# Miniprotein binders against a7ua95r516to809: the designs that were tried, part 247

Target 1, 294 residues: a7ua95r516to809
Amino acid sequence: ASLSLLSISDLVPDLQFIFFWMSNAIEILYFIQQKSPAYMQTIELMDDKAGSKESLLSATISANEEAMTILEEVIMYTFQQCVYYITKTLYVVLPGLLDCNPFGTEPSSEQCRRAAGVCVCAVCVMPEAVRRVVSVFQTTSDLLQQYQVHSEIQSQMFAYLFFFTNVSLFNQLIDKGPARGWFQRSRVLQIQASVKILLDWAKGAGHNHLAQKFFAKFCSTVTILASPPQQLSQMSWKALCAEHPSLKPVQLHRILTQYQLMAELGPLPIWQPSSEDEAYIYRTVDLLESFENH
Short names: E, the ipSAE of ESMFold2; O, the ipSAE of OpenDDE; V2, 0.75 times the mean of E and O plus 0.25 times the DockQ between their complexes.

## First folded at step 16 (miniprotein)

Design jk16 (at its last look DockQ between E and O 0.85; V2 from the best seeds 0.79)
Fold by ESMFold2, look of step 16:
Structure jk16 (fold): chain B 294 residues (1-294), chain A 86 residues (1-86)
Amino acid sequence: as target 1 above (294 residues)
Amino acid sequence: SDEAERMAIDARRIIEEAQRLAEQGNHEEAIRLLLEAVEIAARSGDPYLLVKVAITAIVLALQTGDEDVIRRAEEVLRRAKELMYS
C-alpha cells in the first residue's frame, strides 16, 4: 500500500494488516507468559534418568526466552509501523483545528436539514477539521478493538498519538500563531472549543487520563491566552510558573510576550523571571517541542 | 512417549528448514513446510513447537510481499492457535 494516502480511511487496509499480526504476536506472548510456569513444573515432576530432566528444562527455558525476544521485536516493529501511518494522517489534519470555527458549522446533509425541527442530526454536527482528527482517533480505536489488541498496547498507542497531537498543535501555535491571528481572543476561544471536542472524545473512549496528561502543555497555553488581560498582568512570574508547570520558562515567556502584544498592553506588564529562569528564557532550542519523547 | 518424541524431532527439523528457506527468500516453500509442521508439532505434546510455528508464520507474513504466502501464513497461525488452546 502507498504511503501517499491523505485520509485515514485510505490507510485502513495497511493498518488492518499490521494490527492483525501485532495482535496475534501479543496474544502468543501472553500465552507463553501464562503457560510457561505450569509447563516447567510438569517437567520438574518427571522422573529423571541420566540428566534428561535437567537438559529438557534448560532447553525449554531457552526456547521460552527466544520466543519472547522475537515476539517483543515483532510487537515493537508493528507498533512503530502503525504509529508511522497514523501520525502521517494526523500531521495533515491537525493544522485545521487552529483555523476552524466550531460555533458556526452547518448541518452536513439534506436529510439532517429536513429533520432540523427534531434536532436529531444536529446533535452530531462538528466542524469538518475536528471531524477529520476525531476520525483518525476513532478509526484507530475501532481497529484496536476489532483486533483485540491488549489494553496495555492500546494505552501506549494513544499516549503517543496524544503526545504527537500536543507537540504538533503547540509548535504551530507558538511558531505561526501571531502571523495567523490565532492569538486573537475570539480565535483562542474557538481553538479552546475545538480542543474540548477532542478531550470529550478521549473521555468517552476511556482515555481521559492520557489526554489530560499529554495535552497539558497545549491546554495551558490556550488557558493563558484566554485569560482576561487585567487578571493575567497582575500575576507575578513565580505565580505564573507555578500555575503552568507544563510550560518551560522560554515557552511561558514567549506566550506572555505575545499575549502582551495581542492585548495592546504595551510594556506595562513586566514579568521578572528569577535569575535561574532568565538563563533559560532565551534558549531557542527549548522553545519548540520535539516529536521525540524527552 | 516414543511417538511424541519422534514427532517433536520431525517438527523441529521441518520448522528449522522453513526458517532457512524464509531467510533465503523462498517464502512459498517455507509456508508449505509450516503447514505440514503445525499438525506434527501438535502431536508432539510440546507447546513450544506450536509457538515456534506460529512465530515463524508471523515473521514470514511481515517480511513477504506475496498475498498468497500471507493468506497461508494466516491459515498456519489460525491452526496453531486452535491447537495451542485445545
Scores: ipSAE 0.759, ipTM 0.935, lowest interface PAE 0.6, mean pLDDT 82
Fold by OpenDDE base, look of step 16:
Parts: structure tokens; sequence; C-alpha cells
Structure jk16 (fold): chain B 294 residues (1-294), chain A 86 residues (1-86)
């Protein structure tokens, strides 16, 4: 099947398999951690048959350490597999978010219409492109809850997924935005509205802090691009750096340069990088975000 | 008891053999041994042998492409967990 047809629903069986084993590995790990002290104490209270006690204790400690190591490896492996499948699905649906017009009368997808009337839930009123992205996250959340995965692992997974989403959207916007017209104010406002819907979902799902943290760069970019020329032209380079600390100097410079071109503004001396940042604005290697730095 | 100790030694041996077989790609024989080992481990009274069985079942399920082996690994895991919390 072409990657373009891959939906999160198609991956649910595979994800369920991985989550099942991951959850059980976590459960067994906690069992060891909770019972080991009591068991060791039981060994310590046994009658010392000629030095066998110390040997048994040492063997038990070693066996527990080995068991914990293997379980940690299993948890890490299964976590990575989940992330791999989920990010593949995100890769397919994320471009649609940048092209989405949330203000358009796109016919609400027939799917929610089928059952018992027009569902007015927050997800059903979402534009299709946004709903597809949210569906990936919601399915992930539902699976994590279904298998009672530890909250720390859930947080780590959403942190990575939000990171991946931010990197993907940011890189696409910076690289393809000018050619696709995504830097046009009307299109930027559509993107801003779409991202707000996603952030509102994340807030409702209990991931507000993570979403704010990991979407900061993309949100900053969209905020700058959504700003009226009259307002943005009054902001100095230093002020913009301070307001948008998530952006590297090269990124901010690129955004402002493209904004200037789009808005047909002449050169703005107020946006001139500081002498300290001047060397950094030419670091084109730092322009796009890396997926490896998480 | 001497019987519990014998059961523990036997369970350990069987689990180790199952691990070796799994590493060799003989997943079917490995899972058969684990099904035996879980009951012996339970009779030994050593909860860590049950943990070792459970871990081996998890690892085996993730390594195999055989649906029958996976199903049997789930059974081993379920049984191990039942006995761990008994």
Amino acid sequence: as target 1 above (294 residues)
Amino acid sequence: SDEAERMAIDARRIIEEAQRLAEQGNHEEAIRLLLEAVEIAARSGDPYLLVKVAITAIVLALQTGDEDVIRRAEEVLRRAKELMYS
C-alpha cells in the first residue's frame, strides 16, 4: 500500500501488539522493584546453612539486575517501535495541516455523520486535515490508557511525538512555505488556527505543558508571520530574539527575510542582526531542525 | 524443602534451555519448554523463576513471527502473572 493510504487505524493491530508486551514488561519491572527488598530480607532471615545464604543472596541480586536490564531493553525497544509506527502515520497526515483551511465550509467528513446525528464534539467539528492529525494522537492516548502504560512513559511518548510534529511542520514551513504560499498572511492565519485546534486538544488531553514546550518553535514562526506589517516592522531584531527565544538567529533571519519579500517591504534596518548574531545568521546548517536532537 | 529446591534447579535449567533455543531461532521448542517451566517454577515457590519465565516469554513473543508461538507466549505470561500474584 502506498504510504499515502496508511492510516492510524491500519496500524492499530500492530500497535496493540507492541503496547501489550510493553505494558507487561513495565508491570514485571515494577513487580521486581517492589518485591525484591522483601524477598532479600526473607533470604537474610533464613537459617545460615554453612555460607549458602551469602551465595544465594548474591545470586538473587545478580539475577534481579539481569532481569531488570532485559526488561528495560524490552521497554525501550517496544517504545521505539511504537514511535516508529506512529511517526510514519504523522508523516503522511502532517502536510495536510499546512494546506488546511479551517475557515472553509469543507463538508464535515461523512464518518461522524453516520451514527446518531451530527456529533458536535470538539473532534467532529475539526477540519478534516486537523482531525486526521488529532486522530493519531488520540488513538495513541487511547491505546496507552487501554494498556495502563505508566504515566512517565506516556509523557515521554507525547514529548517525542510533539517534538517530531514540530520539527516536521517547522521544516516544511521554512523549506516549502515560500513556494507553497504559506507565508501569505491569509494562509498563515489558517495555519495558526489549525495549530490552535491541535494545541487545544493537547490541553484537553492533559498535555498542555508538553505541547507548549515542544511546539514553541513552530508557534513562534507562525506568530511572527501572522503579525501585521505595521506591528512587526516596529520590532527590533533584539526584541524579536527576546520574544521568540526558541528560534535560532539563522531561523529568525530567514523568517524575517521571507516576510519582507512577501509583504513587499524594503530593507528594514531595525531587523538588522546584532553584531553578536551576525556570524550565526549564515549558519544554514542550523536553519532546519534535526530529528536526531531529542 | 528438598523438593522445592529440586524444582527450582529444574525450572532454571529448562528456562536456560528455552533461552538458548530461542536464540537459535527454534521458537516452537522454546515456547514448549516455557509452558513446562512455568508450572515447575510455581511449584518451586521462587517468584523470581516466574519472573524469568515471564521475561523469556516476552522476549520470545517479540522475536518470533509465528502467531501460534505468540499466543502460547501470552499464555505463559498470563500463567506466570497469575502465579506471581497468588
Scores: ipSAE 0.777, ipTM 0.939, lowest interface PAE 0.5, mean pLDDT 91
ESMFold2 (binder alone), look of step 16: mean pLDDT 87; pTM 0.863

Design jk17 (at its last look DockQ between E and O 0.81; V2 from the best seeds 0.00; counts 0 for: oily stretch 47-65 1.60)
Fold by ESMFold2, look of step 16:
Structure jk17 (fold): chain B 294 residues (1-294), chain A 86 residues (1-86)
Amino acid sequence: as target 1 above (294 residues)
Amino acid sequence: SDEAERMAIDARRMIEEAQRLAEQGNHEEAIRLLLESVEIAARSGDPYLLVKVAITAIILALQTGDEDVIRRAEEVLRRAKELMYS
């Protein structure tokens, strides 16, 4: 059965179903891994009347390998289904982070109005675009905990969701930024503030290390673009590479080119790529990130 | 023992038939046969037969759109897990 629903709230029943069966498959896999050596040893200690001991051991090894293979496939399938549905909703809401103004007065969410009993927009500090993204992450976190999904799988789920978020935001900024005016300084500062709110959610949710690791490229990009010209013009190419190791040479070069255009700066000798990097600044195949590099 | 070996043969046959029925789309008969196999698999003394029952129930639940089959797959899985851990 294919799902046609686009919001996370409409997908919760389907996600509950998938998480229930995935969590059980994981539990059985770990049970086998813990019990298999003891059972094999029991067979090895059997009396070998009629010479059947070696045949039973061989069949048991084969059954163990088959069970583990099938369970790993089921877990991978269910994990991919969860990620597919969650990232479909995430893909719809992420572009709003690039367009929103976290410094302005935005309408509060329906939940904020209902929960307060009296609508007080001054107490709703999170922009609606950021709240939509946080809602996807929070719903995912709540479901993983509700179904007691193994902690290693929970971490892997959020590692992928943060990776997906980083790739989606970075690629859109690079591709659409010139046409959408996202490289203008006032816009970059708004983007930076919106992303900071999202990173604060990740920290409060216990995912700070994962967020730091998987958002690094997008955060470095926004940090560079938000820098005042007086500060950024004092940093050499080598210093920028050292401060922002997540950026490939072609990516850093493109970001600095857009910065120069926006700030009306001429070419700066201090930003000349090192001789070893100069071969790589035009590798357009390396400019955008792949959703499959995880 | 001879009883445990007979139980293993019977359970394996029932589980494999349930898997064949599931592949043919006969999910209701597949889950019925799986449910009957659980106690026999437990008495065989082969823990991998209970694992095979559990795996088959999980796959059936993920394949079927029938809520009754899903509920019965949950019962099969619950019982198989109880017997695995006992």
Scores: ipSAE 0.753, ipTM 0.935, lowest interface PAE 0.6, mean pLDDT 85
Fold by OpenDDE base, look of step 16:
Structure jk17 (fold): chain B 294 residues (1-294), chain A 86 residues (1-86)
Amino acid sequence: as target 1 above (294 residues)
Amino acid sequence: SDEAERMAIDARRMIEEAQRLAEQGNHEEAIRLLLESVEIAARSGDPYLLVKVAITAIILALQTGDEDVIRRAEEVLRRAKELMYS
């Protein structure tokens, strides 16, 4: 199937398989952690038959450590596989978020057919492009809950998925935004509204802190671009750096330069980087975010 | 007991052989040995042998493309868990 046709629903069977084994590996790890002390104590209480007790205890400790190590590797492997499949789906649906017009009367996708009537749930009233992104996250959440995956692993997965989403959206906006017209105020406001819907979902799902943390860079970019020229032109470089600490100097400079071009403001001395930042604004290698830093 | 110790030795050998077979790509024979070993491991009274069976079943399921082997691995895992919590 072409990547363009891949939906999260198509991956559910594969994800269920991986989540099943991951959940069981976590359960077995937890079992070892809970039972090992009691078992070792039982060995310690056994009659010492000519030094066999110490050797048995040592062998048991070693076996426990080996088992824990292998289980951790299995958990890590299965986690990575889940992330791979989910991010592959996100890769397909995320571009649609930037092109989405949440203010348009897009026909309510017939997909919430579960109720005989127009479902007015928060997901059903979402624009299709936003709903597709939310569906990936919701499906992930539902699967994690279905298999009773430990809360720490759930948090790590959502942290990575939000990180990936932020990097993907940020890089697309910075790289393609000018050519696609995404820096136009009207389009920026659409993007801002779409992201707000996603953040509201994340808040409702209990991931508010993670969403705020990992979407900070994209949100800062959109906030700057959404700012009226009259307001933004009054903000100094230093003030903008302070207000948007998630942005590197090169990123902020790029955003402001493109904003200036789009808004036809001409050169603004107030946006001139500080002498300290001047060397950093030319570090084009730092312009786009890397997927490797997580 | 001497019997429990013998069962522990036998179970360990069977699990290790299943692991070798799995590494060789003989997943069908590996899972067969695991199915046999789970009951022996339980009778040994060593909970770590049941854990080792469960781990081996998980790894085997993740490595194999054979649906029947996967199903049997689930059975091994289920049985191991039942015995672990008994």
Scores: ipSAE 0.767, ipTM 0.934, lowest interface PAE 0.6, mean pLDDT 91
ESMFold2 (binder alone), look of step 16: mean pLDDT 86; pTM 0.842

Design jk18 (at its last look DockQ between E and O 0.92; V2 from the best seeds 0.81)
Fold by OpenDDE base, look of step 16:
Structure jk18 (fold): chain B 294 residues (1-294), chain A 86 residues (1-86)
Amino acid sequence: as target 1 above (294 residues)
Amino acid sequence: SDEAERMAIDARRMIEEAQRLAEQGNHEEAIRLLLESVEIAARSGDPYLLVKVAIHAIVLALQTGDEDVIRRAEEVLRRAKELMYS
């Protein structure tokens, strides 16, 4: 199947397989952690038959450490596999979010996965492009809950998925935005509304803090681009840096330069980088976000 | 007891052999030995042997492409867990 046709639903069986084994590995790890102290204490209380107690204790400790190491490796491996499949699906659906018009009367002909007939739930009333993205996250959440995955692992997974989503959307907006017209105010407002729906979902799902943290760069970019020229032209470089600390100087400079071009504004002296930042605005290597830092 | 100690030795040997077989790509024989080892491990009274069986079942399931081996690995895991919490 072409990558373009891949839905999260197509990956559910593979994800279920991985989540099953991951969840069981986590369960066994916790079992060891809880039972090991009591078991070691039992060995310590045994009658010392000819000095065998210390050797048995040492062997037990070593076996426990080995078991924990293997389980941690399994958990890490299965976690990475889950992330791989989920991010592959996100890669396909995320571009649609930038082209989405959430204000359009597109008939949401899709039935709620949870109800027969026309559902008016928050997901069903979403624009199709937003719904597809949310469906990936919701499916992930549902699977994590189904297999009772530990809350810390759930948080780590959503942190990474939000990170990936932010990097992907940010890089696409910066790289393709000018050519695609995504820097036009009307289009920016559409993007802003679409992202708000996603953030509202994340808030409802209990991931508000993670979403705010990891979407900060994309949200800052969209906020700047959505700002009226009259308002933004009154903000100095330093003020913008302070208000949007998630943006690197090179990123902010690029956004402002493209904003100037789009809004047909002449050079604004107040947007000139400080002497401290002047060297950094030319670091084009730092313009796009990397996926490697997570 | 002397019997429990013998069971522990046997279970350990079976698990080690299952691991070697799995590393050699003989997943079918590996899972068979794991299935046999679960009950022996339980009789030994050593909870860590059950844990070891469960770990090897998980690892084998993730390494194999054989659906029958996967199903049997799930059975090993299920049985190991039942005995761990008994």
Scores: ipSAE 0.777, ipTM 0.938, lowest interface PAE 0.5, mean pLDDT 91
Fold by ESMFold2, look of step 16:
Structure jk18 (fold): chain B 294 residues (1-294), chain A 86 residues (1-86)
Amino acid sequence: as target 1 above (294 residues)
Amino acid sequence: SDEAERMAIDARRMIEEAQRLAEQGNHEEAIRLLLESVEIAARSGDPYLLVKVAIHAIVLALQTGDEDVIRRAEEVLRRAKELMYS
């Protein structure tokens, strides 16, 4: 697949190949871990009349270390290749979540309409932009299960995918939100509904804890923007920091200030940072999140 | 025991030669030799020789690009796993 490939379905053959070999490397690693103690004990109990026991044990230890090292490198390499391909598709489709209207979908029932298109019934459809993101997650989950990848590696994969998703959505909201009108209350409610569909998918897939951990920053931002500006203006800086510990001071202050300007509550900042935080609210280098923080 | 020791020596030689062939880019001969070594490694009684065959098959499959080599690497891996779990 080329860099112009924007669909996860086009990457499935490449991902199938990589997952097959990664899962087998993991399986062999597990086998060594289970068999190594018993085999080394067998060598230690050998009759050492010719003095060969010590050299055999040394060679066996070296073979074990070599095997573990190579397998760990293979697993790391294949994991990184999967992440690279999958995040390329995520990067392209994630911005659409910030522009879509999940309430514009016309489900066949009141329960489906009130749930913003996410339900257990087959007649409810999710918005196309949300469906594209869910398809990436679901395809990844299906492949990991098809190839019986160890549950710890599956968790690490989704930890990184959720981390990447949070960074992408948060950075775009902060960087482009004012110009794109994403801070308007009607738009924030649409964004909130779209993200809830993703969180519901993660819960149903058994990854709720990971999603709660890694989406915390973006979810805090949306929660602030979904709050009436008058209610926020009555909260102290200290109270807002306590409610949203996932946000850095520069991030929290920027969100509040931009929301204040959108609500036309004047240019003078309502929320005054503590003296400890004042040094950090102007650190523009800390405003956007890095994709390299796992 | 004497037979197992001879098989271990033979398997090690075949695996080392397969590794040299792979380093030289001769992936077809490397995987052929790995496939031949599987049964010999199993009879040696040294589980690390089977593991080493499996590892080299995995590495070769990821490095090559030759569909025939990949298919044979899958066969080597399948057979090595059967013998590892026997």
Scores: ipSAE 0.768, ipTM 0.939, lowest interface PAE 0.6, mean pLDDT 84
ESMFold2 (binder alone), look of step 16: mean pLDDT 87; pTM 0.857

Design jk19 (at its last look DockQ between E and O 0.94; V2 from the best seeds 0.78)
Fold by OpenDDE base, look of step 16:
Structure jk19 (fold): chain B 294 residues (1-294), chain A 86 residues (1-86)
Amino acid sequence: as target 1 above (294 residues)
Amino acid sequence: SDEAERMAIDARRMIEEAQRLAEQGNHEEAIRLLLESVEIAARSGDPYLLVKVAITAIVLALQTGDEDVIRRAEEVLRRARELMYS
């Protein structure tokens, strides 16, 4: 199937398989951690018959360490596989978020998975492009809950998925935004509204802190671009740096330069980078975000 | 007991052989040995042998492309977990 036709629903069976084994590995790891001390104490309390208690304890410790190591490797492997499949689906649906007009009356043609007929739930009233993104996250959440995956692993999963989403959206906006017209104020406002719906979902799902943290860069970019020229032109470079600490100097400079072009503003001395930042604004290698930092 | 110790030795040998067979790509024979070993491991009274069985089943399931082997690995895992908490 072409990548363009891949839905999260198509991956559910594969994800279920991986989540099953991951969850069981975590549970066995937990079992070892809980039972190991008691078992070792039982060995210590045994009568010193023909074998040294010390040798048995040493062998038990070694076996426990080996078991824990293998389980950790399995958990890591299965986690990575889940992330791979989910991010592959996100890669397909995320571009639609930038082109979405959430203010348009596009009829939501898809029935709510949770109700027969016309559902007015928060997901069903979402624009289709936003709903597709949310569906990936919701499916992930539902699977994690179904298999009772430990809360720490759930948090790590969503942290990575939000990170990936932020990097993908940010890089697309910076790289393709000018050519696609995404820097136009009307389009920026559409993007801002779409992202707000996603953030509202994340808040409702209990991931508010993670969403705010990992979407900070994209949100800062959209906030700057959504700002009226009259307001933004009154903000100094230093003030903008302070208000948007998630943006590197090169990124902020690029955003402001494109904003100037779009808004037909002449050069603004107030946006001139500080002498300290002047060397950094030319680091084009730092312009786009890397996926390798997580 | 001497019987529990013998069962522990037998279970360990069976699990190790299953691991070797799995590494050789003989997943069907590996899973058969695991199915036999889980009950012996439980009777040994050593909880770490049940853990070793379960881990081997998980690893085997993730390495194999055979649906029947996967299903049997799930059975081994289920049984091992039942016996861990008995």
Scores: ipSAE 0.711, ipTM 0.912, lowest interface PAE 0.7, mean pLDDT 90
Fold by ESMFold2, look of step 16:
Structure jk19 (fold): chain B 294 residues (1-294), chain A 86 residues (1-86)
Amino acid sequence: as target 1 above (294 residues)
Amino acid sequence: SDEAERMAIDARRMIEEAQRLAEQGNHEEAIRLLLESVEIAARSGDPYLLVKVAITAIVLALQTGDEDVIRRAEEVLRRARELMYS
């Protein structure tokens, strides 16, 4: 029931708090992992009067295991809290990406593209909807770097954020696309351009591999929809499945159905699903993706 | 050494009492006692006592809503880390 948008900047204090404690927990975890073998060896070399060495070693092993367990739980909890805050913001801003025009309709935007020598992209205006999404990713990246969060954890964070983004965009396109006119070719090209801006951000931020992996389903969908009719009509169902393995049979079938409607094509024999896939093209439970991890 | 062993016993007792106080909701006394334990844990020569101090500070900071306790937990953690890494 709220009509206002949630801004990532409003959540920065909460994220700073969580990142601070998560980063410290991570560093302590790595400290004991690196230090434990040497300390255990030191105990093994001790003078063993009255069996004190064996008792100390046993207590040290127990302390190590307890510390590891608690730190891993803290890291998991704080990671999930960060993801919770960030994805609440993403959920609010992502739908606008499907409705925006990254090419612009203002004279300055049109003339900026036509006078490429004057525009070095630093002065060109990114569509507001795309800027809001990029702002979430950039703010997250800046905070992770500010608190020196270990690179493995940073990668896991962006893997989840890209996964969430893909699920949100794909589900809305498939579910709302017919009613919103998002399958019209001019709209698909606008969506494709907006996604390219996100992929360019991810590449510049060092997350290109993660973005390519986790945006695959949405990107495949947009690629199919953007394809020229002459080119796409020559590709069989089997060839499309092979080219777009991220799409389930029901999803590919729905995308092709929408493509036929917008390109004014009749049913094509080469798009007929294989006998095995035909059993799955009406599984509506498989049409939309889950926000929960696999 | 006998002195280092005594300090380890003292530090462990203080840290465990701080944990008990935190579980009871007495966050102010928990962090005060934890802060006192940092130097004793360092002098014990047992690196896991400093780790236990740091973990206790982290857990307390995440559980409390008291800004003063959080600020003091940050100080405990900073000092414990300084002593751990050097």
Scores: ipSAE 0.743, ipTM 0.928, lowest interface PAE 0.7, mean pLDDT 85
ESMFold2 (binder alone), look of step 16: mean pLDDT 86; pTM 0.843

Design jk2 (at its last look DockQ between E and O 0.87; V2 from the best seeds 0.79)
Fold by ESMFold2, look of step 16:
Structure jk2 (fold): chain B 294 residues (1-294), chain A 86 residues (1-86)
Amino acid sequence: as target 1 above (294 residues)
Amino acid sequence: SDEAERMAIDARRMIEEAQRLAEQGNHEEAIRLLLESVEIAARSGDPYLLVKVAIYAIILALQTGDEDVIRRAEEVLRRAKELMWS
């Protein structure tokens, strides 16, 4: 496989190959799981001499364990390869969500340019930056369905893709947000609208629970930043922690600091961290999230 | 019963030889031997020999870069699946 930076469309042949062999490995695993109890039972019910039956049963158990182990390793390997290729494309397209304006259409589209500068909602329904991310998710979904990959494996793949998306967006916002102006009120509202389009895709695709779970940290961040000052200034630190449990104390503190700067608010007494959190609000090592799956 | 035992012995020997050929980099000979072993594994009455043939075809297809080997691995897999579900 090539490791050059490509769009998801350029990776489809490689993904088709991996999905084909992964789906077949899953099918054989399913066969063993369905047939093994019945086959073991027929051995146990055999009218046979002692020792011969026991030896056959022992060998059959060992063969079953070996086959299951090998198939699980093959499935894990192929799953990891698919995720690796897909997340490479996500890594390239995700930052654009933080810069896009979902209330306007970018004129770089070939269709919009060929329409003599006239761009109507029916032609460019979705902003290009959002469309690129949705395209990665939709292509993945289409391939999983095409190769009839078991629904459990499909859910696991989207769980990881949403996890990766959350980490990427959150880290970019926290790390580069001040320099890029992403904490400006109008910008936060644009980001919120763009993320809502992604969440609507996930809901329509049957992955709402996974998206709600794995986007929690980024969504909490955007929700706080988008809140009206009169509403947010009435919520204590303890209340904010309870409403947004996905945020670490240093993360919540950083978000509130950025909110104060953009809303031109001075320090608020009710945002004073609790005594137990006060030791943790300056731990910069805890600010950014890890891409590692643990 | 005696014929099934002979087929099981033959299938195991062929699968082991295919593994050795694959380790030596001779993927074309390895997959040819796996294809020849499919019917023998099926007639042995041991479903795990047929499963083992299918597993090693998948592994070989994932390890090789040879399009002819991949095509033959697909053939092995299709035949093995047909025999598993019959």
Scores: ipSAE 0.740, ipTM 0.926, lowest interface PAE 0.6, mean pLDDT 84
Fold by OpenDDE base, look of step 16:
Structure jk2 (fold): chain B 294 residues (1-294), chain A 86 residues (1-86)
Amino acid sequence: as target 1 above (294 residues)
Amino acid sequence: SDEAERMAIDARRMIEEAQRLAEQGNHEEAIRLLLESVEIAARSGDPYLLVKVAIYAIILALQTGDEDVIRRAEEVLRRAKELMWS
């Protein structure tokens, strides 16, 4: 199937398969953690026939360590496979988030309309592009809950997915934004509204802290671009750096430069980088975020 | 007991052979040996043998493209879990 047609629904069977095995591996890990102390105590209470107890204890410790190591590898592998499939789906749907108009009368999802009339649930009132992104996250959440995956693993999954989403959206906005007109105030406000819907969903799903942390860079970029020229032109480079600590100097400089071009503002001395940051604003290698830095 | 020790030795050998077969790509024979080893592992009284059987069933299911092997791996896993929590 062309990547363009890949939906999260198409991946559900594969994800269910992986989550099933991952969940069982976690359960077995939990079993070892619970039963190992009692089993070792049982060995310790056995009659010591000519050093057999020490050898058995040593063998048991070794078997425990081996089993734990292999289970951790299996859990990590299955986790990575889940992330791989989910991120492929995100890769397809995320560009739509930047192009969508959340203020437009986009027809509500046909699916909710068919079953119960006008569903007024938060998901049904979402723009289609936002709903597609939320559907990926919601499906992930539902699967994690279905297989009773440990909360720590769930948190790690969402942390990575939010990280990936932030990197993808940020890089697309910085790289393609000027050419696509995404730096225009009207378009920025649309993007801001769309991201707010996503963040509101994350908050409702119990992932507010993770969402705020991992979307900080993209949100900062959108906040700057959404700012009125009259307001932003009064903020110094240092003030902007302090208010948006998630942005590297090169990133902030690029955003401000593109903002100047879009708003037809002349050079603003107040936005001139500090002498300390001057060397960093030319580090174009640091302009885009890496997917490997997580 | 001498019987439990014999069962442990037999189960370990069967699991090791299943692993070798799996590495050779003989997933069908590997899963058959794992299925046979579950009951023997349980009778040994060594919980780590049951754990090992379950682990190799998981690994085999993740490595195989054969639906019948996957189904049998689920059976091995189910049975191992039943015996682990008994």
Scores: ipSAE 0.778, ipTM 0.938, lowest interface PAE 0.5, mean pLDDT 91
ESMFold2 (binder alone), look of step 16: mean pLDDT 86; pTM 0.835

